# Ledger of designs, part 3: VHH binders against Thiamine-monophosphate kinase (thiL)

Target 1, 333 residues: Thiamine-monophosphate kinase (thiL), of Prochlorococcus marinus (q7vei9)
Amino acid sequence: MLKEENTQEILHDLGEQEILNRLRKYMDYGQIDDDTALIKSYKKELIINTDMLVEDVHFSEITTNPNHIGWKAVATNLSDLACSGLEEVIGITVGLSAPSSTPWSWVDGVYTGIKAALNKFGGKLLGGDCSNGKQKTLCITALGTKGPLNLHRSNARPGDYLITSGPHGLSRLGLSLLLSDPITKSINVPNLLKEHAIKAHQEPQPPIKALQTLLKCKPYAMPWNAAATDSSDGLLEAIESLCRSSNCTAVVDHKNLPKHADWPSGKQWNDWCLEGGEDFELVVSLPPNWAKAWLKAMPCTKAIGRMKEGPAKAMWSNGETIQKAMDTKFEHF

## First folded at step 15 (VHH)

Design bb3 (from aa8 with R103L)
Fold by ESMFold2, look of step 16:
Structure bb3 (fold): chain B 333 residues (1-333), chain A 120 residues (1-120)
Amino acid sequence: as target 1 above (333 residues)
Amino acid sequence: QLQLVESGGGLVQAGGSLRLSCTASGFTYDMGWFRQGPGKEREFVASISVSGGSTYYADSVKGRFTISRDNAKNTLYLQMNSLKSEDTAVYYCAAVYQWSTRLPSEYDYWGKGTRVTVSS
């Protein structure tokens, strides 16, 4: 009999068939034995995207555990779908590469996180592949149906409200707390803010609820058009992307930055709010009547500025161009 | 409406162990355990995130209690070891959609509680 106290089963010792047998509990009956997943014929437009999470690039075991990694892999893909006007999630496929020395508990944790995210946001695990490799890598392809909203970065118009679906900077603060960054040690960060920041980093929420509320708040006579993008690369980048795509100026009021209630004052904290990244909120440009309805219906939203005629850039309300202070853009090559 | 039902409470001797369960009608929430002793306010015991990846414990129970969840069974657990008389309380299961904290005011759904009595 296998000893009960052997708590570290590794992939090498289990072998491919035992790994597949254990993964069956995360999939529909029989699906893991099929080379393809059958998707029912739809009369709706489909949307699809693929993201990769790579060890020491997108995650670290210092800041996240396997459940977080699995959750994040789904959440980041679903955020991309939400920004394209997602109606419902159909499912995902998972490509997993890991060293043969990897504990089964790691793989099990990743799939537990994946399944938890799918259960919360919709869809099913459609299939995937598992392979031996030197570096832990997770490749998620997500599939969904597109709803009626024509959601494009180019749809912003002068006069629109610029609105975020939630607070920004939390994930960056969470990262600093998890790494015990000296700057966070020198400031007494309130406990509630610490807890929210760490969760935002480890278990991000794709903006599906924000999108659903936005759709429900559309005034009857308004067309199904809005400008949006997500803030995964940072709030400032999201705003600038809207400006470039729509040939508008965004005018942001410094007082209206979308901060957590306990967010500290100061330049560093404003920089993290603007440029921290991995916040996965919607940044939306809306006509005033729709904007007011959304702001009322969803208190976590915040009007941070207005879109104006002018060059494609972001400016403070005092007329100064918003300067990029952090190097938040990561390039693979 | 999310329904939360605790079970597993009872009388146990000091130093003993007890496992509480909470079944939920839906399980896409951050979950927590709270307790209320005689004449005291409801206090945080432990919490666990939707993914199961993040767990938090009150200092008074750290190392003795373990929170876990089985998402396939829609069940939250609290394994309580090395029980002390001060652990005597009504234990409540709680859930929140987002922004879970150690504060009872942040939780949206509550069970009716299960009583734990630790005898000397």
Scores: ipSAE 0.369, ipTM 0.753, lowest interface PAE 3.5, mean pLDDT 87
Fold by OpenDDE, look of step 16:
Structure bb3 (fold): chain B 333 residues (1-333), chain A 120 residues (1-120)
Amino acid sequence: as target 1 above (333 residues)
Amino acid sequence: QLQLVESGGGLVQAGGSLRLSCTASGFTYDMGWFRQGPGKEREFVASISVSGGSTYYADSVKGRFTISRDNAKNTLYLQMNSLKSEDTAVYYCAAVYQWSTRLPSEYDYWGKGTRVTVSS
């Protein structure tokens, strides 16, 4: 019985044109019929971001399947837009590079993930390009409209509350688990936390909902200005970024770190919470009234500290400097 | 409000197979199957992420059940193979906007359920 080797269709066999043709199913009809995508923009300001995902840097076969790759690519870029006061996602372009030996199923999976994310968060696939390469890479450009919120890191002010939109460290823990890191094996991680962590790493959520709720909670008489960034590079980095831009001191309360309910206790785990990266939560500096309103409206938010007048640095509430852990930070580069 | 409608339930002999479907009015959710047997609490069966990239199964159904989704059809599926009497339950489709895994409390929307009876 000749096992019909279901010869997995590979990119080499398809060629560029056929690949592009097949990718049409993920786009609106006629969307890529021209060399350029026409975007009908009304008198709204546009925000744009470009980000890259590279194999063995941002994803691997061990940690992420193609669907996850596509999803993550969209989520990462939309997080950046969200931090800039996104109102509506217009769409994305995708530059794809992959070896010719790459199976079509991989590409299909990636774009399935992309489409799923776009369907959920808004926007459409506007176009892109494909090329043969030695390494699998995705270059995503995301376009959106800017809403009424002026979110700039420099807008932080003394007296503001420092608030996160959700828990931190989950992605890093997830990565560790996926890689079977001895560190995570040395402790008993609850199953629920494991699943949450892995999911956080593989299918991160851009903080669009958080942004929307933030907007809704703005007091009427208050200006549209706030300070925000995302925690893609870690919570501590986000905080420090706000400090650098605003020339304020962040005072962080160790007891109020945004930890998962089942987060392990200890310095190492605190470090992951602070520096793990790829959590894609909003880190915001808000005036007290706005902060209180947001905290009330969105239970997953957590006030972790306050901004004060002082040098551009983050410090603990006890006056100690927050020390960076050398090896815990997820670096995109 | 998201509407979920289950179908495909019925009577099947032990060792048999059934395929459940859940049609959703929207399909941008993580989705899952739960079941409630006679005199039992509702329990997790399987879940799938919106991208389809992540699936989770209860230990009791692992290797026998397969959860899948067709986003173009707004339909969630549960292929149930090697059915056992213990699988007899009302099966519920559930959905959540935020990512979820296996906790019922994570899910925001529920179907009315479809009954699966496995006869010995």
Scores: ipSAE 0.761, ipTM 0.892, lowest interface PAE 0.6, mean pLDDT 91

Design bb5 (from v5 with L102K)
Fold by ESMFold2, look of step 16:
Structure bb5 (fold): chain B 333 residues (1-333), chain A 120 residues (1-120)
Amino acid sequence: as target 1 above (333 residues)
Amino acid sequence: QLQLVESGGGLVQAGGSLRLSCTASGFTYDMGWFRQGPGKEREFVASISVSGGSTYYADSVKGRFTISRDNAKNTLYLQMNSLKSEDTAVYYCAAVYQWSTKRPSEYDYWGKGTRVTVSS
């Protein structure tokens, strides 16, 4: 919880009209006064998604502050759009529910984080709503244009390279550090790795730049078709999802796991790399010529394996099925 | 190409205050302040994330220095209070595309610096 030097004002004392007046600075002139946002016609297909962030489910006071929450809400939505071949972010709408006792500084922080992420990755705050509720909740709807790339987890083919846009496990390590988990307290984690891990957890980066580079390096002769998913539920789940959707086997080389440069050795660290989650990186299956071009164009990428004919599963290069060591499945109900 | 320009340095009595500013040609970066004293290596002073949510301080300045940013004005600030002679240094503004750190080598863009001298 952040301390504010100004006297704390709570939402109850301000009322909805004053809250709307204060939110005006995050939108284009007049937008907050309109019941709808006007979207000019496009000659391109549109893509849309909605995500929810719920207090004590997706964030907590121990691990995040309002600016982080606002940033994360945008980043997670934009990651979903990126994995569907996003070209341009048009904007978002924000539904915010919070107890009446919530300080205005909390709401202001959330919108500061939202605006910062939009300014960086594109799009505008198109509108939204605030309501009283028992638990802090954000509902973000994001709208963008779809580019020419048909990016879908079902498009993997035998012979493809399996590539990811960046290192994995950072967000899980960051969460553990923020919670002071015994596992991370008993190990001398290098300072740079700690800093990167905490930032990856609190201010995740949607894979917009990775997607743009992927599009730019496509060989001319290749069709506008590739397989991808993000690693929000973990690298292994992302790989298995590609396998299931494409009816292919992924063969992963243990030595090529996408680790941070200072990532420790050992089984538990490999398990976190494979299963940590919230690492919003692209996991992509590409034909060899495109794969080579992307690896060269974006040095943070790494080839972690190959797709081949076979049952829909992930295997190590020695033929063993990759076993889940952690419970990474998250169910709301 | 991001350009960073510091200002606000000068001569100050011990115990006094200064506010440094850094204007940027673009402001979607994590930002930091570093300093380099005579004959010393450049050292971390403070950092702030692009969202404003994450601020960090070197132990030697905690409670005395405050980092802040105004994204609408593309300006980073360092409010320095209760200045000590050991704070004498050239202060640099720095930026990195994502995830500021305490390590100078991780920053891609640097200002030219502004000199702060604290008299005893």
Scores: ipSAE 0.550, ipTM 0.839, lowest interface PAE 2.3, mean pLDDT 88
Fold by OpenDDE, look of step 16:
Structure bb5 (fold): chain B 333 residues (1-333), chain A 120 residues (1-120)
Amino acid sequence: as target 1 above (333 residues)
Amino acid sequence: QLQLVESGGGLVQAGGSLRLSCTASGFTYDMGWFRQGPGKEREFVASISVSGGSTYYADSVKGRFTISRDNAKNTLYLQMNSLKSEDTAVYYCAAVYQWSTKRPSEYDYWGKGTRVTVSS
């Protein structure tokens, strides 16, 4: 009985043209028939960003399957758009590099993830390119229309509330769990938290809903200006970024850190909350009336502090400097 | 309103296999299967993320059941192998627009169910 070795198709065997042909199923009909994608614009301002995912830097086989890679690629880019006042996702382009020995199933998985994310959050796969490479890499360019909100880090003002759209540290915890890190093994992590953490790491959610609710909660007589960034590089980094751009001091209340309900207690875990990264929540500085409205409308939001006049730094409410933990920050570089 | 329609249920002998399908009237995000046996509470069977990258299984079905989805067809599947009498239940498809794992409360939409009977 000749075991039909279901020889997994690899990219080398398919070739570039066939790969591209197969990728058509993830796009609208005719979308990539030309060298360029046509985008119908209704005279709206566009926002654009590019982000790269590199194997063993941003993802690994241990922590992230192809579907997750695709999803994460979209989510990360959309988060950047969201914190810039995204109204509608137009779409993305994908530059893919992978070794020729890479199974087709990997590519298929990645694009399945991409499509799933686009289906959920909006937009289309507009096009892209594929190439042989030594490492698996994804280069994503995301396009969206700018909404009425002017979200700039520099818009933070003294007296503003500092608010996050959700909990922080989950992605870092998820990563730790996926890697079977001794740190997480040393404690009893509740199952619910484990699930949430792993989910957060593998399938991060861009804060589009948060942005929409933020917009909805704006008092009508208030300007469209606010300060926002995402926490992709960590909560503390996000806060400091706001401070640097606005030349304001952020006063953070230690008791009001945006922790999961079952978040472990202790310095280490606080550090992960502050510096874990890849949480992709909005970190915003809002005038009091707007802040209160948003807090009321969106229960997952949390006021973590306030902005005041002073040097560009983050500090605790007790006057102490927020110390960075050297080894807890997720770095893309 | 999102509609979920299960199919594929029936009578099967112990050790046999069945494949359940759930067709959604529209695109859904995370989806799952639940079951309710006679005189029992509804219990989690399996769930799958919108990307298909994450799957969750009840311990009782792990290694025997496989959940999958085809987003192009808005269809959820449950391949059930090595069926046991204990697997006899009405199987329900569930969907959510947020993300979910194993908890029924995480799901917003439910199908009417399909009956699976495993005979010894």
Scores: ipSAE 0.528, ipTM 0.813, lowest interface PAE 0.8, mean pLDDT 90

## First folded at step 17 (VHH)

Design dd1 (from v5 with S105K)
Fold by ESMFold2, look of step 18:
Structure dd1 (fold): chain B 333 residues (1-333), chain A 120 residues (1-120)
Amino acid sequence: as target 1 above (333 residues)
Amino acid sequence: QLQLVESGGGLVQAGGSLRLSCTASGFTYDMGWFRQGPGKEREFVASISVSGGSTYYADSVKGRFTISRDNAKNTLYLQMNSLKSEDTAVYYCAAVYQWSTLRPKEYDYWGKGTRVTVSS
C-alpha cells in the first residue's frame, strides 16, 4: 500500500485560492464565489447555533479521522437545534483553521463527512472561511426553521415521565476502546457492544428522527410544549438540568437506566451510563399520554423515571440523591 | 424500497483482481459487502460507514480487499486483489440505516448479488 505522507498535498503548497476552488464540489454551483449566502424569505421562526470543535479538546487523530470530525461537527450542531424544536435544517457555515502543513486529504475528508451528515439530516453547506492556525479548529454555525413545539428545559411538570431517546454511555465506552484503555481489555466486552460503542463515538446520530416522531405523537388536546435537553454532557447532567430549569425532582429507577443490552455490570459501568458524555440523545419530560405514545412509536426510547414535586435534584427511587462520581465535565476556563 | 444493484463479478484466475460496484437509489446508509460460497452461510466481507470514515474487514480478506464509497455517485466499491479459489462466492451489497455491523441480520436492504468465480 501507498503511505499517506508520500502522496499528500499540503495546504501550504495549494494556497487559499486553490483550497477554495477544491471546496466548490461541496456547495451549490457558484456559491463559493459569493461572500454571502442568500436565504429565501421564511414565514417561520428561525433558530441558529454555533459550536466549536478543537483538536485535542473535542477530537484527536488517535480516536477519529477527518470524516468522523466533519460528521461530528454537523451532528453536534443538529442535536442542539433538535433540542430547540427544529423543523427543517436550512444549512451551515464552516470556519476552518488548520496548520499550513495539513494535508489536503484531511480537509477533503472533513468536508466529505460534513456533506454526508447534511445529506442524511438535511440542509446545505452555505459557505465559510479557511485560515491558517496552530490547532485544527472547526466552527460550525447551523441554521434551521423552528417547528410548532416549544421544547425547553423549563417545561417539565410533576407527574411527567422521564424518557431518553436512546442508550447512554456508548460514546464513553467507544472512546476507551479506541484508546485501548486497560479496563476495557480486562473484561470481556461483547463484540456487538464494542461495534456499537465505537461507532457511537466516531459517528454520533443527532436525534432528528426521535424529535420528528415526538411531534407526530402529540395528543391533540396537549399544548405545543414539552421539556427536553440533550445528553451530550452526560445523562445525569441532562436530568439535573431539567430539574433545575423546571424546579422539579427527578426520581430515577436504577433498573430502568438506559443501558445497552450487553452493558457490563458494576459501579464503573453505571457511572459511565449516567455521566459518560457525547451521546447526543434527547432527554425528555412528557405528560403520560404523550410519553406512552412516543415509547410505542420509537422502540429505542426508554422511560427511566418520573418527575415529582420537590427540590431541584435527581434521586433514586429509594430516596437517595444521585451523586456525581466522575470528573468528566470539561472546563474551558 | 432502497434498490441495490451489484456489478463487476465474473471469472478470474487465482492471483487476479476484480472490482465490484454497487449502485444505490439512496446513499445515506452504512454499507457492506457479504458473500455466500457453495453450501455455506452468508458471511461478512467488509463494511463502510455513511461518512466513509469507518471501514471493517473480515480477517480472511484483510490486506487483499478494499471497500470504498463515492457518495456523489451513489456507488459502493469492493476492490479485490490477490484472489484465491476460496473467494469464489456470490457477493451481496447490503445497507443499514444506522451503524453497520458484522451481522447480516442487522442489515435492512440487500442486492441480488454478483457471482465471482476464481479458477486455479
Scores: ipSAE 0.529, ipTM 0.822, lowest interface PAE 2.3, mean pLDDT 88
Fold by OpenDDE, look of step 17:
Order: structure tokens, then sequence, then C-alpha cells
Structure dd1 (fold): chain B 333 residues (1-333), chain A 120 residues (1-120)
């Protein structure tokens, strides 16, 4: 009797996207098509997001101190709220697990960072839970009110401008610098870029200001609908996500990548711009009039391409498929 | 407009210690200390991020000075130990909303300063 070694599929082999796809069967249709869940209440529409930070996956002692961990935890969740049309932050809950041997100073640092971020961006600590665990983890649920903007990935239309709210790749570069990666040692990185990169990684900023500016720039009588997501998983992933949800083709101009002014030249650095992750910028698809208004009003924005009718994919303006660089993917699993 | 008010300056002997404070009307900023000695340009001393997770020091004060913040009190501190005559200056508190930079020109708000005199 040949014991059919039931090779149990493991999460690593599936990847995050496949896992999410399989989880769809446990939820209402379309429930995870957006970055947040919408809750309809009698008085206000609420948006809610849950995000986890795990030691050695999302942070480490080498790159991120407790204050930074707390800050990042808030910033990442608020970024998701922002890309869903956030009006006001209500607050967050925090689930904390850590080994019993963890010093109080670590916990205190994390919550200090949390409080600092909430003070800056809005909201309050609503509650949470603590438990002993084998690994340090934070599970944060963020709540906010939804504003008038209807931001859904599926709202992208042919003819839209593809726009980012800021530069990409900084967090990845920051990580590399913090790790003293030989790659970054091989080049002369300007001091200003170093500072920006490290700060982007340790203290990311949710794109709330960008959202507010986007709202202000909406032309009169234009619908409130637009497509948006954040670049937490990289610019390319954000673009592809928009394409998948809207069934549009994104045409990206290689010359118009959203690079820092002092960004190094070369394929590797382009790859970091496209796939580095944790930049937490808005990636939006906008009709032309709205796009132009936003570009004018916010100088850090960059038009990187256009949406067209076609299969759900991203491609270069020269007709080539955008290839993912194998080694640069931040894998959650 | 953010208001910054420094305090704690005074006369101290070489080798002595002094603690400066800066009270801010808002505390959602990266903050720093700068100083201007007699006949010298304003120079960077120390900075601290809004989260408190990042601190930077000028080489001239590293190991002697400590920057800290109490967000609940809206107060920035500079603990100065092992003071030298070269530390004599007017010390300024500064704040920036988006990026903590080591560059004075990038700071948006400034205090009026507090004088520190170190006597040999």
Amino acid sequence: as target 1 above (333 residues)
Amino acid sequence: QLQLVESGGGLVQAGGSLRLSCTASGFTYDMGWFRQGPGKEREFVASISVSGGSTYYADSVKGRFTISRDNAKNTLYLQMNSLKSEDTAVYYCAAVYQWSTLRPKEYDYWGKGTRVTVSS
C-alpha cells in the first residue's frame, strides 16, 4: 500500500495572493476587493482595516526600534484607510503578543510610537489585548470615517491617468542602508537620499495629505468615483492590483517612474522603485481633468502612465511586459 | 503657527551639567537643538524624531549631550554634560513637520533661544 505522501500544501508555496484568493470563499462576494471593509451605520459610514506586524518579517531589532515599530504599525493601517477615502481617523485597537522575557521598555517604546503617530495623524488608542507568545507580533485594527470619495480599485477606466502621490523605492533603500547591504555600499548615496530613505523605512507616512489634496482637486460636477490603492507591496503590485480589479491594461512609461531626485541609475534601482515595497504612497487612476488638476496642485505627484482597454496587466509603453525581478519581492509568507 | 519657548540656560563651570527645555504649542514635529556661538554661524547640535525613535548628534557633542522628548508634556529636552568653554552659545529649539533634517534651513519653526555660558 504505497502511502500516498499527501504532500500538504504549505503557505510558502501558495504565496499571499493565492492564500487571499482561497480565503474569499469564507466571505461575502467582493468583500476583499478593496483595501478596507465598509461598514454602514445609521449616521456614518465606517472603514476598517486590519494589519499585522511580525518580528523578522516586518521588523527586526537591527532596523527598527520599538518606537519605530509602533509608528509603522499605525502608519501602515492608516495608509489603507487613506486609499479608501478616509475622512477622519477614529482610532485603533492593538493585539500584542511577545515572549514573557520581553522587557517592559520594549512595550513602552512600541506604545510611545503608536501614540506619537496617532497624535500626528488623528485618532486614539481604543483598546486591545496582550498575550504571551513565541514571537513579537502586533495586530492592529484601524477605524475611520469614510469621506465623499468613492475609491475602489475597480473604478479604473480606459483613458485614465495613472498617478502616484510620491517617490518609490525609498523604504527598500533605507532597509538596505540599515542592513549595511553590500549593494548600497557599492555606490555613493547622497546624504540627503540616505536620510530620506532611512526615515521612509523607519517612520513611514500615510498618504493622508495626498488624499486631502486629491479631494480638493476634484472638478465640479465630476463623479466622486476614482480608483486608488497604496504601494505597501510595491508600485508594480499596486498597479497590477488596479488592473485586476478593473479589467484594464496599465501602460507605464519607463521614463516617468516616480524616482527620488537623487535616485541612482540602473536596472537594480529601477527594480527597487517598482517592487521595493513599504512606500505607502497613493496609486490612483483618474480621469484626465481630475488628474491634471491634482498634478498641478501637488508637485510630488507623478503621472507614470495611462489605463487602456485590454487584459488585466501592466505593460511598458514600448509594448513589453513588465517583468518582476525575482529577488526583490517582499514575501509575507 | 507653532510656538517654541526655550528655558534652562545660564552660567555653568567647565565640566558641569545643564538641562535645557523647550516647550512647544504642538508636539507632532521632528525637533532639534541648534546653537550659535559668538562670532560663529548657527550649527546643528541634536535632533529627535516625532516618535522619539531616531536621534542624531553633532560630532562635537556626541557622548556628552542627550536629546529627549516628552510628548505628554509637549517638551523637548537637552541634557548637557561635561560642558566645555566651546559649548558657550545661544541654544535654539527648532521644529519641522515632515522631515527631520540636520540642516537649519529645513526647519519651519524656531524659538527665541536661551543663553548658555560655560566659564573656564
Scores: ipSAE 0.677, ipTM 0.859, lowest interface PAE 0.7, mean pLDDT 90

Design dd7 (from cc4 with T28E)
Fold by OpenDDE, look of step 17:
Structure dd7 (fold): chain B 333 residues (1-333), chain A 120 residues (1-120)
Amino acid sequence: as target 1 above (333 residues)
Amino acid sequence: QLQLVESGGGLVQAGGSLRLSCTASGFEYDMGWFRQGPGKEREFVASISVSGGSTYYADSVKGRFTISRDNAKNTLYLQMNSLKSEDTAVYYCAAVYQWSTKLPKEYNYWGKGTRVTVSS
């Protein structure tokens, strides 16, 4: 009797996207098609997001001190709220697990960072829970009110401009610098860029200001609908996500990638711009008039391409498929 | 408009210590200390991020000065040890909403300053 070794599928082999796809069956139809869940209440619409930070996956002692961990935890969650049309941050809950041997100073540092971020961006610590665990983890649920903007990935339309709210790749570069990666040692990175990159990685900023500017730039009598997501998982992933949800083709111009002014030249660095992750910028699909207004009002924005009718995919303006660089993917699993 | 008020300046002997404080009406900012000596330009001393997780120092004060913040008290501190005559200056507290590190022109808000005199 040949014991059919039931090779149990493991999460690593599935990847995050497949896991999420399989989890859809446990939820209402369309429930995870946006970056946040919408809750309708009698008085206000609420948006809610949950995100986890795990030691050695999302942070490490080498790259991120406790204050930074707390800050990042808040910033990441608020970024999701922002890309869903956030009006006001209500607050967050924090689930904390850590080994019992963890010093109090670590916990104190994390919550100091949390509080600092809330003070800057709004909201309050609403509560949470603490538990002993084998690994340091933070589970944060963020709550906010929804504004008038209806931002859904599915709202992208042919003819729209594809726009980012800021430069990409900085966090990845920052990580590389913090790790003393030979790749970054091989080039001369300007000091200003180094500082920006490291700060982007350690103290990311949710795109709340960008959202506010986007709102202000909406033309009169135009619908409140637009497509948006954040670039937490990389610019390319954000673009592809918009395409999948809207059933549109994104045409990206290689010459118009959202690079820092002092960004190094070369394929590797382009790859980091496209796939580096944790930049937390808005990636938006907008009708032409709205796009032009936003581009004018906010200089850090960049039009990187257009949406067209076609299969759900991203491609270069020259007709080539955008290939993912194998080694640069931040894998959650 | 953010208000910044420095305190703690005074006369101190070389080798001595002094602690400066800056009270801010808001604390959602990256904050820093600058100084201007007699006949010199305003120069960077130290800065601290809003989270408190990142600190930066001028080479001239590294190892002697410590910047810190108490968010609950809306107060920025500069602990100055092993003071030298060259540290004599008016010290200014500064704040910036958008990330800046060392350039005075990047800071949006400034205090009136507190005078530190180190006597040989």
Scores: ipSAE 0.753, ipTM 0.897, lowest interface PAE 0.6, mean pLDDT 91
Fold by ESMFold2, look of step 18:
Structure dd7 (fold): chain B 333 residues (1-333), chain A 120 residues (1-120)
Amino acid sequence: as target 1 above (333 residues)
Amino acid sequence: QLQLVESGGGLVQAGGSLRLSCTASGFEYDMGWFRQGPGKEREFVASISVSGGSTYYADSVKGRFTISRDNAKNTLYLQMNSLKSEDTAVYYCAAVYQWSTKLPKEYNYWGKGTRVTVSS
């Protein structure tokens, strides 16, 4: 009966050799048979990042499926590389640990998501390892070439424009919608905003296009330095990080918060925009001429304020210090 | 510059099945199917995200139609089962670089369409 109909293949029943055989389709021909990947050398600086995604810490079956998990694993790594001035994605390696009872369809879904993200953003699946373990875990190492831009959060200067690469709060709203939180039921969220928010949470877009446009619009006379950080821990935290690292004050205008076009009014919605997290956008501090060029070249960008001399903190334009409302900082230990 | 080519349309009896295909020149897009019936506006049928993880269906086709994609072949599919006369339409393949929705105006690329006729 079960063998003839709707039988779910699990890793235990397949065994290591069959698992490796099935993974061949996600890699270049022959790569699965090699213990190492050959990386060409053109005397370029390389950048490397490693992140872990752990079940019930970074993902849950309630809010994501295997395809989303694989996609997000690539996107988060590429966002980290983008914040370091990525030029070209070379590839990734994948360490996968999962219980032997895990369905093959789960692994296949993860690798489908990984390959889809690589096809979109660049790079190859260079290799990896699979192992039996009690908790589903992905360990992704991403490798890329470093471009000419020295991108560092300490490079902000008084007089700079503070700019985001895209709208904020979408991922947090998406999470609330997927969890059916009561707050999203108490107000009528527009349908288009719901669709964008859910997808921003499940299939985030790393800011590679934004970075490339930023590089291309740099004024000739300016050095290859700019200040940036990502907003994975929230927009306010990103702004405060720039302030701390650069010893500057950020002055933010309420009217210029980087909201989705259909973003509702109200304190809760402003709090999610400022503190929601997992948006994977660049938060950048730029001299005025570079800032204006970038804003013109890339419509999704938004000037939200200015950097000023002063203590390392974020302030509203009326002089009040911006207060944390959500306390959304995540710490592993 | 993305090229979308639909195929698989035709004449089918009510209650029958048909499988539409859409071949794309690039596959880094969220994709969807839309249709335009006689004297009607273009309407959403189904969409699938670039990772394949998110699928959505119009209420009128849920349980009868299945959207899928084969990234190795750069091909989008629509399996249509239990067809009804109201499914008669020109079916269009559509693509958007970032996040599909139910709104046609959000899609940047469109195929020429393939005609499906469901007879009684």
Scores: ipSAE 0.581, ipTM 0.846, lowest interface PAE 2.0, mean pLDDT 88

